# Ledger of designs, part 31: miniprotein binders against Uncharacterized protein MJ1027

Target 1, 377 residues: Uncharacterized protein MJ1027, of Methanocaldococcus jannaschii (q58433)
Amino acid sequence: MLFMKYEGEIAIGPVHPTMLEPHRLRLFIEDEIIKEAELVIGVNYRGIELIMEGLPPEKISILSEKICGICSHIHVWCNVTVTERGCDIEVPERAEYIRAIVEELERLHSHMLLFGHAFEVLGFETMAFRAFMIREPIMQILGEITGGRAQYSCPIIGGIRPRCNIKESKIPALLERLEKFEENLKKLLERTVNDPMIMSRIKDVGVLDKKTAKKLHALGPTARGSGIHSDMRKMGQVPVYDNFEFEEIVFDDGDVFSRLAVRFYECFESVKIIRQGLKDLPNLDKRIYNPNYELKEFKPIDVYNEAQRGQVYYSYGLDENGRVRQVKIRTPTATNLACMEAILPGHHVSDAELIIASCDPCFTCTDRMIVVKENKI
Below, E stands for the ipSAE of ESMFold2; O stands for the ipSAE of OpenDDE; V2 stands for 0.75 times the mean of E and O plus 0.25 times the DockQ between their complexes.

## First folded at step 19 (miniprotein)

Design q2 (from q1 with V31I V49I; at its last look DockQ between E and O 0.69; V2 from the best seeds 0.00; counts 0 for: pae O 1.6 > 1.5)
Fold by ESMFold2, look of step 22:
Structure q2 (fold): chain B 377 residues (1-377), chain A 94 residues (1-94)
Amino acid sequence: as target 1 above (377 residues)
Amino acid sequence: STIKITVRVETNGKTTRFTYEIKSPRELLEILERLRELMWKYGAEKLTITVETDDPELVEFFAEYFEWILREYGFKEVRITYEGNKLTIRAEKE
């Protein structure tokens, strides 16, 4: 009897740590059925936490922006919020609105990228083309608002960068462009759910039941696809979202379809939030920055927000010299991959990449799988 | 399923041109990312996208979505022409 084993390709870090395997994706198979899985992904937050230690809080936002190219805004937003709450810094309401608008645009482009990759994994190339092209207008809008060619995050301690203030004269066009995006998103969703070949590959596949999701602490759309209410925006963690009417999207079946459907419908909720935010901006005070704050010593404070993949957690304090101490940063990727690791046994190897992708692991690192020859028993 | 895409960006008398043979959706993503960076760095007065494919459904698809994307980039005049298996999309700001 020959067992076919799959080993994940290890991501090569800039230091090439000896005896450290930050990324190891391995499947142990028999007759093309997965018997065990090992999905270990290293996150480089340990290094970034050490680099941030002892820096002024104004400087660590740049480092936070570099953690992830797809989700840089949420990291910067969490970072400035720790200092703002620890020092009791008032943030203008207009700045809070724009922070949320940019974050929801980030959610849109990130979800579209995942849809394109999921369709590519499934072999539905024209659907992947559609997802990638529908995404491009959102990237253009982000660049216009933030002025960033590679990074589009806007928060600074006490507000937002002046460049990121959305001119009221631009709002009607932005609303029209969002409507066009929404129309094409609806078409993509309809093409997906009405295609029995697509549905047969994602429905009832890769089921993460609610009990396992709770035990392994699933987060974000991975948790919400398994019936778990887990959205930090609805749990009082991000107060600006209290100003917007939107629904937390939850599906109960826990399959790949459910995890993707959560993301599809979250895109429509993101459009709702952005539209409401844009329409409210003319009625808000014009301040976007509070220069009148004092940094003070504070013990570590926990800040949570809801990124596209789920909960993001930042914690640190300031010492008596205004230096950042005890930095902790957590994202949902490792936990959500552990959920996929637990459910992969019993699936055909051809579903493995789809199941793994359905929790939206970080794409800034290599996440290739290495197929090895079957081992002789 | 053979697809070749050529992009030409013209601004201030300078022309940037690149061509990809699309073998997977990944190459299209790369084209879009590269085009966005060129538009950011240089802008454009004229932009031309040429798509050569033997699939008529892809011709309609690329025409529709590239026209949308180019209008999002701020081009007000977008013209589409067909010549055999070649689709040409020309965009001008003014």
Scores: ipSAE 0.782, ipTM 0.931, lowest interface PAE 0.9, mean pLDDT 83
Fold by OpenDDE base, look of step 19:
Structure q2 (fold): chain B 377 residues (1-377), chain A 94 residues (1-94)
Amino acid sequence: as target 1 above (377 residues)
Amino acid sequence: STIKITVRVETNGKTTRFTYEIKSPRELLEILERLRELMWKYGAEKLTITVETDDPELVEFFAEYFEWILREYGFKEVRITYEGNKLTIRAEKE
């Protein structure tokens, strides 16, 4: 029985060597059913960690921004937080609020990218256009706050950059924009859940059961889609979030629908957080940066935050010369992709891309799905 | 459906024009990114977007959302004209 190994190599390679998460997916297919999936994650965290080793902490922020094109803010925020905690640097409350606001905006635009991509994969082009267009005002808000740079560079050690200070005069307009965004998002959600064609493609497909998710250490929305509480914001790891009322969104079914639904409903929670943050800003101290700090030697400290894809981890120490030592960085993508790899077998090959997409791998890295049809010799 | 989008931006007497034929929704992201870059780096005083498509529903869709986006960019005056399956949006800050 000649096993036609259709090796579809989905080479999700980093276009840029600095992108940490090249993943290559090989699918072994028999009669259009995936028998085996091999995901090679070329996460070269070690390379970046080595480059960071021995640098001043201020220079590491520049490198951290380059790790991910979509979630650059969270990396920078985690990075500076290590130094701040290690050196007992007080960060002004206003700066932390703005860091959180920018993070939730980053979460929003990233989720909208995923929705657009998912709709594209499903063949619902109009819905994909909607998702991408709904995303644009969020990008505009981010641009206004961060100064219109591709790299936000909002956090610095001791606070935020002056350009990232949100002026009170802009708050009403920002709130109005968020309201319109939320309205359009609701419409998109309603259209999605009420379309039986969409629902048939995502419900009961790509099921990651809770036991498997735990075993494989799923993180973020991937874990939450399988009924696992996993949100560093709720676990007290990011203190500024204690100022906000929001819910951790959890679904139990573990299918593609659940993973998408977690993100859809989480967008509304992000909007809530941003609204609360913006409303509180005028009442906070006006300081956005603490210039009165000294770097000191400290042993590696663990810092966690919650990116759009899940838990981000940064750890390093400072030596006697103020140089970073023992750098460790972890992102949720590798573990979440491993979860998708584990559940791919038994599915139709046509569902593979959707299943992979449902864990939200960095799409800037995913552009190279190559289906290699090996001809029967 | 073939979607052709043309953007014309006027900034300080300079005109930038680009045209895309969109074959996939993802290609719209490139247009939007470029549009944002133009808005952020150079500022735009006047902007014209034309959308040509064979799908009437998409024409209405793009009209609605580009109007919204242009208002978000600070354009106060937005004029929309339809010529068959061709949408033209003209926006000015003043």
Scores: ipSAE 0.755, ipTM 0.925, lowest interface PAE 0.6, mean pLDDT 87
ESMFold2, look of step 19: ipSAE 0.775; ipTM 0.932
ESMFold2 (binder alone), look of step 19: mean pLDDT 77; pTM 0.759
ESMFold2 (binder alone), look of step 22: mean pLDDT 76; pTM 0.745
OpenDDE base, look of step 22: ipSAE 0.265; ipTM 0.731

Design q3 (from q1 with L35F; at its last look DockQ between E and O 0.71; V2 from the best seeds 0.63)
Fold by ESMFold2, look of step 19:
Structure q3 (fold): chain B 377 residues (1-377), chain A 94 residues (1-94)
Amino acid sequence: as target 1 above (377 residues)
Amino acid sequence: STIKITVRVETNGKTTRFTYEIKSPRELLEVLERFRELMWKYGAEKLTVTVETDDPELVEFFAEYFEWILREYGFKEVRITYEGNKLTIRAEKE
């Protein structure tokens, strides 16, 4: 029969003028089946790296916060770690614990935000309401710890900001609040997996097989949903995590269900990490900052950490004047979108937004779902 | 589905009020963001959340979750009243 061909475009990332432009996926569709997908990279990390060249390391943290508005803590943590390791700066154990606690709270709210958006894409609006409401107490806790809703960047070179120290008197209440969050998270998971309408839309959909995931270097929950162990926290890259008992969550089927299930179970692991960290804090030395460090020249070193979306990589050195040189920054978004690009052909266009959302693309400045544009032939 | 949420914050003799008509889940996210801004900037001595909806399931849902959220902000006196399709949650710090 006659075909109707059209081209669709999905914008991923910021929609307004910033340092960063959104990624875009172009879809070429015949009879509502995706025949080809093309990823257009909108974020120019080489441009950001050039802007950072020659700046003092403290200034890199400010720019790093702007890379991703919902994951700014991990970027600042990576940045300070490059300088700390390159200059052999000792970081107090309490500071590393609080860095991890804040990161795991960031993982919780980010995963909850994704769940809400996924439910909205699927048309399950009451479930989306639940995810967003369950997320709110985590946002409140973050604001309390970091001293304000507008800025929650916790790490500084050699430690953490003094306002981010967690008072021991607050720990019992924080533990109780976390327990209530966990109760509601469990209910949300149960409602999801026991709903055949939801499951029919996510099971066996958007399959990323292990071979393709390896070839395209999938990272984070995208990789772990396809049977790949890929968690920097378990691979010795983030030493503070050696103090916490938690599991790397891996599923083998590579479908949308698997990528979402990884995130659901990671939330429970994040709760475990935060609980252990909070309970340990009273037993740690009170220092949260090393006042006695000196910056020195060093050749570029590599730092890895595990953001909500996967591996984040920072590398740079310092010259003799304390200026940052040879900056390299990588995030998991572009790689994971390339994986989605590779698997989209053959799927119905109505599944495109869900499949793309399942790798949790990074957004800056605004919390938006993926925009789809279609052009008819 | 028609959902109307009104928030009234009272502190230091000043009253701030806003109303949202919710047409999608994303708009609830905006309400929560606005609420966080008000609580951070002004605090609150008294707070009233009013939810109007023609969906009885959503009435029960909003009652449960707003009570939880308000207690997370430290309100200890939380009272819920119902009148037709209108839910009113009144919260006070003691």
Scores: ipSAE 0.651, ipTM 0.892, lowest interface PAE 1.4, mean pLDDT 83
Fold by OpenDDE base, look of step 19:
Structure q3 (fold): chain B 377 residues (1-377), chain A 94 residues (1-94)
Amino acid sequence: as target 1 above (377 residues)
Amino acid sequence: STIKITVRVETNGKTTRFTYEIKSPRELLEVLERFRELMWKYGAEKLTVTVETDDPELVEFFAEYFEWILREYGFKEVRITYEGNKLTIRAEKE
């Protein structure tokens, strides 16, 4: 049996020691059908955890922000939350609202990146261009709020940076931008679902059934695409979200379409959350930072949040010297990629990239799967 | 689809020209990032964007997008002209 080994190396740019999620996919193919898939995930969580060990909690935030180029905010937010809970630090409500707003904006722009990439993989370049352009209003809003493009550095222990405070005078313009984004997103969705060529490529393809998803511990939109409730925001893990009305989006079919659809419809929920947050901000206390806190020793505390890809987990303690100990970090990507690895067999090789993309691996960490070597064995 | 974007930025009487040839959607992301950087860094008073593409649908989309985004950046006067598959947008803050 002549197994054609397609090795797709994702050229990761200079492996910054903080790049957690290099993955290499090896496909064993017979007659253009994937027989086996081997996904090597270079998860260097231990490396980052070791670097964080013994540092002050304030310095860990800098490192956490560099873990992921697309979801930097959620890492920083989780990080500071551990210290805040461990030390019983009161965080002003306004700060938590802004943290949530920035997170949902990060979710939006990340989902738009995925849509653009998915369309590119599908060969629908025009739709890819549209998706990337529709993302721009979100990037603009993020830039205006955080003052930064890639590294927001919005959360700090005890609140947010002063530059991240949303002025009331800016709220109308932000709402207008969100409205335009939502309109364009609706148009994109309509065009997608009404294109039979697109739908034929994503429906009934890459099915992760609910049983397998549970067994492999799928997280976030990957889990939700397979009919599993998995959202830390709805599970009471992130209290600020109790102030917002929104739905957990769940689909049952477990195919590429379902995983994409979860994200599409979740975008509308993110917009709802942002609108509610912006509407409430003027009525909240003006404090954005609590300077009156003391670091104290505490045993490792578990903190969960919901990134665009799913559950993020941070845990550490502080010793008597205020140094971080027993750092544990978990992201959903490794688990979700393992789910895609499991379902790849039996699919046509041409669907492999799409199936992998549908779990939204970190694209900043993963350059395009380049088929490097065709070894005819 | 090949997209050629030319951006002319006038700031304090100085004109800077940027030309981008986009061959893939991923390259557009880079160009859009650079465009944002330009808009934030240079405080443009006048801006001209030219988009040339072989895709007529993209021309319309770019027109709509740039009109909107330029208004968001504070440009009050936005003029759009079409010459086949060539879009020219001229914007001024005053």
Scores: ipSAE 0.544, ipTM 0.840, lowest interface PAE 0.9, mean pLDDT 86
ESMFold2 (binder alone), look of step 19: mean pLDDT 77; pTM 0.749

Design q4 (from q1 with F66W; at its last look DockQ between E and O 0.78; V2 from the best seeds 0.76)
Fold by OpenDDE base, look of step 19:
Structure q4 (fold): chain B 377 residues (1-377), chain A 94 residues (1-94)
Amino acid sequence: as target 1 above (377 residues)
Amino acid sequence: STIKITVRVETNGKTTRFTYEIKSPRELLEVLERLRELMWKYGAEKLTVTVETDDPELVEFFAEYWEWILREYGFKEVRITYEGNKLTIRAEKE
């Protein structure tokens, strides 16, 4: 049996040793059907955890921000939350609101990246262009709030940076931008669901059934696409979200369509959250930072949040010298990619990239060159 | 389809110009990122975007979305001109 080995190397250029998510996919193919899939995930969480060990908590935030190029905010937010909870640091409500707003903006732009990528993989270049262009105003909003470039650095222990304070005078313009974004997103969704060529490629493809998803501990939109409730925001893990009315989006079919649909509809919920947050901001106390805290020793505390890809976990303690100890970090990517690895067998090789993309592996981190080297064994 | 995008940004009498030949949608992200960096770092008083493509459908598409993006950057006056498959958008804040 001539197994054609297709090796797709996603070379993550070693931009930073903290880039955690190089993955290599090896497909064993017979008659264009995937028989076996081997996904090697180069997640070096241990390396980062070791680097963080013994550092002051303030320095860990810098490292956490570099873990993911797309979801830097959620890592920083989780990181500071550990210290805040461990030291009983009061965080001003306004700061938590802004943290949530920035997170939902990060969710939006990340989902738009995924949509663009999915359309590109599907060969629908015009739709990919649309997704990327629709994303741009979200990036602009993020830039205006966070003061610019790739590193938002919005959360700090005790609150947010002063530059990240949203001025009331900007709220009307932000709301208008969100409205236009939502309109364009609706149009994109409509165009997607009404295109039979797109739908034929994503419906009933790459099915992760609920049982398998549970067994493999799928997280976030990957889990929710398979009918599993999995949202830390709804599970009371992130208290600020109790101030907002929004829905957890769940689909039951577990296919590529369902995983994409979860994210599409979740974008509308993110917009709702942002709108509510912006509307409430003028009525909140003006404090954005609590300078009156003391670091104290505490045993490792578990902190959960919901990134665009699913549950993020941070845990560490502080020793008597205020140094971080027993650092543990978990992201949903490895688990969700394992789910895709499990379901790849039996599918046509041409669907492999789409199936993998549907769990939203970190795209900015992965120069996805699927180099199909036909090694005739 | 090859898409050629030229962006000219004028800030305080200084002009920055860059040109990209895009072969894939993903390459557009680089153009947009560079534009954001310029806008955040230097701001802009005037901006000109030129899009050249062999696909007429893309011309209309880019006209619509670039206009929107530029308005979001605070450009109030946006002028769009078409020369065949060449789109030129000129934007000014005042």
Scores: ipSAE 0.707, ipTM 0.895, lowest interface PAE 0.6, mean pLDDT 86
Fold by ESMFold2, look of step 19:
Structure q4 (fold): chain B 377 residues (1-377), chain A 94 residues (1-94)
Amino acid sequence: as target 1 above (377 residues)
Amino acid sequence: STIKITVRVETNGKTTRFTYEIKSPRELLEVLERLRELMWKYGAEKLTVTVETDDPELVEFFAEYWEWILREYGFKEVRITYEGNKLTIRAEKE
């Protein structure tokens, strides 16, 4: 028998490509079955790290925003935290609460976007409509708090921008709006798990077993869908989260269903965190910024946080002139794509987009047509 | 088998109108993104969303979710009317 080997290529990258190149997954296909997958790393962390070298820490937040357009808040939060810890800068508790509230709101809208994208890939268009429309109220809340998504990040060294302070008088309405979102999220979840056509497409598909996930160091919801406890918020890495009662969400089966289920249930935990944070704000000191700090020389330190897609890592020091040195930045997308690379062989090519999407790499890349090359074996 | 969404935003005597033929969920996301940009840039005294579709299940869910979204934008007077295959949601801030 003469077998033909097929190649396909999917470009995967951030929604804003200015500083970063997309990742690519090359698929080698025989008889519609994926035989091999090859990840070509597109993101150039060394390039952006080099650009950051020698800049004052206040200036590198703009560069950090360009790493991920949908998760820029967490990158700026990590950046200011490196300097704050390295310089022993006290950050008002109110500012840390609002940083967490904004991050959890971003976790909500990001997970909703992934749900809509996953449903779209599967051809469940009405479910995708529902996810996108349920997401919109969260976008409105974020815009009210942060002044819009395009202009400024909320964290600044020593606090938050004054525009991002949440007025006490607005809290009751925000809580009611979150409750309405939660009601609709519950309905979306119920429609998903009670639809056997949806479940047949996501259950037992794209299995990343725990041993492989550990070996390849899967991160975030991708790891937690494979039975791995990996949430930086529960591991003492982000101290403000010690003030909130919430659960790390873990599923054991490692399939597409499990990776999506982690994200669904994380949304409920995010609502819990935001609700608690909003209720606590009136009892906190009103300061949102510490102007009384002095930058000092420090050797590189490590900062970890939990973005919507998983662990984010920042490390750098400051020299005697307050300039950033020895920058290292790591995000979860490349590592999680490597996990998808490892599990794709053996699957039908029609499942490729769903499996790749289930680690939440970038919604704009998962709708692209697979370029298939025919190769003679 | 087509879904058409028309959005009309009125503020300070200015009217902005756009229409999307929804061929995939991506176009709905684009409608939402464009509306959000208009609301952030101009605000609105009145907003009208018109959805044309023959699918009664889509009419039901569009009515519910568009009403919710418009109330989230701060509209207090939100009214829904049905005319054949056409759903109209009208919102006013007062």
Scores: ipSAE 0.789, ipTM 0.933, lowest interface PAE 0.8, mean pLDDT 84
ESMFold2 (binder alone), look of step 19: mean pLDDT 72; pTM 0.688

Design q5 (from q1 with V31L; at its last read DockQ between E and O 0.67; V2 from the best seeds 0.79)
Fold by ESMFold2, look of step 19:
Structure q5 (fold): chain B 377 residues (1-377), chain A 94 residues (1-94)
Amino acid sequence: as target 1 above (377 residues)
Amino acid sequence: STIKITVRVETNGKTTRFTYEIKSPRELLELLERLRELMWKYGAEKLTVTVETDDPELVEFFAEYFEWILREYGFKEVRITYEGNKLTIRAEKE
């Protein structure tokens, strides 16, 4: 995992370098204890919002897909939803189910990637190996459903791409493959919680108390690890999830363990959602696309969804010529990094990478923000 | 421990072969991403993974997980052989 390098004032005492990232955390250190931390926001979404102004909505989908390589599906889903709601385009139920199934698969692989990076930062290399290898079957399933490309371009305005339709004949095998993944996920969790060396490094470390989490507007698993109920899927923001039985996972201690535990248990909830969705598909109408839509002018509409890292927000309108106007995009990474910034003082510098990693900063989103800036240059 | 993983992908009689020395989890992730890309772009009639390591527990670990991953890629026949510190996993379409 890459950490942000410090770029500012020289700390009195030993300085421990962090890796360069577009979002940077400057650490001011005395005797290996962090005295102050300062978050420097490297890239502002304002640039990509400006690029999107005046474009047709289908081109916004292409750009939104590039914002985050490991969470591209949620961005595309948010974008098409703005247009669908603004233009009163009804999306077939089967398409909504598949959008959710793919998103939960995206949540699974993203959480597994974080587990691998967290174990690597901690120096538990065999556990990192396990996380990365357990993740591969999910990547294979995603590739089979979406066409095997990193961008996972499943949603289109009015439905899903025909390639992404899940053949009913494949469902029994998919369910068994998911069960195998679940078995190995359970083993990984058991190895983690039953290893005193691992637990000593993550329990009671990097505590983000509930008051601070609320004050700084923590989102997603970072908030839910600090006792805050905040899941757009449970708050009526993503209606298709009303069809699935699943629990919002919340821990109260706010430590690194809690933030990781939320993600571990969310993986089991994602498996539950995917299994239910797959079992329901044969009973749904076969239509995956609404061809009878037209774009029309609408005033900005707010759309919220729950990405792996927390709330994702898209807002825009269409003018009378079908062009996107007043684009606003928000993701949880900068806010969650600000929470880590606030709690870093007082910790040993050797814990900095772990604490920062525990909010799962979107390093790919950060990388894509940099790519957007380079495209303007 | 020294860990060396060699992957051989055979498609239409053509062979692609690459080797990674796994000094950290990052190299394993990179190997898996490269293998996935090859499988998605070109497929394979046969796939062979060879793991060379002096750690017997890692041999068993890689055998378990690579067999699972290769079956996920759709290979119906997966054969595992051991010789000394070398593990070979051979996967073929049936």
Scores: ipSAE 0.816, ipTM 0.942, lowest interface PAE 0.8, mean pLDDT 84
Fold by OpenDDE base, fold request of step 23:
Structure q5 (fold): chain B 377 residues (1-377), chain A 94 residues (1-94)
Amino acid sequence: as target 1 above (377 residues)
Amino acid sequence: STIKITVRVETNGKTTRFTYEIKSPRELLELLERLRELMWKYGAEKLTVTVETDDPELVEFFAEYFEWILREYGFKEVRITYEGNKLTIRAEKE
């Protein structure tokens, strides 16, 4: 019996000119079983942190938008929040509401992208088509709010860009569009959970137990899929979310199903948040930007928010010249990928892509598994 | 199933046309992204989507969802025609 050993590699993460190397997950496979997994972290925020060092905070925001095409909003939001807190800049409530609305829309389209990819990996092409098609209305809403740009650039220091102001006259139509989206999302969920073939492929596969998840410091939906409460919105880190009623979605089983389910049900919570936000907007002060701020020197301040993938962290100080110092950026991707690295051994190679996908790595660069070396033993 | 999608966009007297053979969900995603980028960058006065497939279920699927997407783009008039397994959606803003 010719035992085949082969090495496979999956590239994960944004290929951005500023971020040279995607994350790579190397799999050592023997007899179709993963014997070892090795995560090579390619995205080093240290490079971008160094570029940001000594720049004015406004320029950093531009750079932060380019870090991740899918997570651009959250990066900008975290970035401006550091300056706002450090300089005691009042942000109009309406601006914070719109920031939250845009974030939840970003969460929605990102989750839909994940679902499409997961269905693709599972071989359910029509379901993948459905997920991608359902995603487009969310993208259009985002486009309308943010001005139809790939880079939303919604948050600025002191508020939001004027173009990102949601007109009250558009709110009824937006609510209707969200309702239609939610209806289609529900249908997608029902089709998924009622398909035994889909469920058999994702249940009890790629189990990240709670203990291991804690040990490896899993974040966001990856942690929540293993029964760990991990949502900065619920932990008081993002005050605007205190205005909204929503549930933190947690599952206990730690399998691929649980990680996907967390995100799926979280979509409904995102819709709830957006709906509440839109309904409240007419009653808020009309100010969307505070132009009357002064930059002040401050020591590095920690800012946390909850991206679609989990906790995002920004920290920097401002020197006497209004230049950022000691920039630190952390995203949940590397940590969550490390969790997948830990659980991959012992699984069949055919489950590898699905397991990796279930932690929602940045898909912009997720290539299919490439066989790097084949040794016939 | 063979899926061929052709998109024709008319903006300010200029016509952009592209065709995708959808062999995987990825190609559909690419098509949608390209279409969105065009719409955001240039807009459109008229848009025509043609879907050719050997799967009747997919014809209905694409009819439903492209109609929805085109309406989201702000097209008010959407006409759907079927010629066998060929779907044509014509949309106009005015």
Scores: ipSAE 0.867, ipTM 0.961, lowest interface PAE 0.5, mean pLDDT 90
ESMFold2 (binder alone), look of step 19: mean pLDDT 75; pTM 0.733
OpenDDE base, look of step 19: ipSAE 0.820; ipTM 0.948
ESMFold2, look of step 20: ipSAE 0.799; ipTM 0.937
ESMFold2 (binder alone), look of step 20: mean pLDDT 75; pTM 0.719
OpenDDE base, look of step 20: ipSAE 0.698; ipTM 0.891
ESMFold2, fold request of step 23: ipSAE 0.800, 0.786, 0.803; ipTM 0.939, 0.936, 0.940
ESMFold2 (binder alone), fold request of step 23: mean pLDDT 74, 75, 75; pTM 0.708, 0.728, 0.727
OpenDDE base, fold request of step 23: ipSAE 0.862, 0.865; ipTM 0.958, 0.960
ESMFold2, last read: ipSAE 0.803, 0.802, 0.792; ipTM 0.940, 0.940, 0.937
ESMFold2 (binder alone), last read: mean pLDDT 76, 74, 75; pTM 0.726, 0.718, 0.725
OpenDDE base, last read: ipSAE 0.707, 0.862, 0.859; ipTM 0.894, 0.959, 0.958

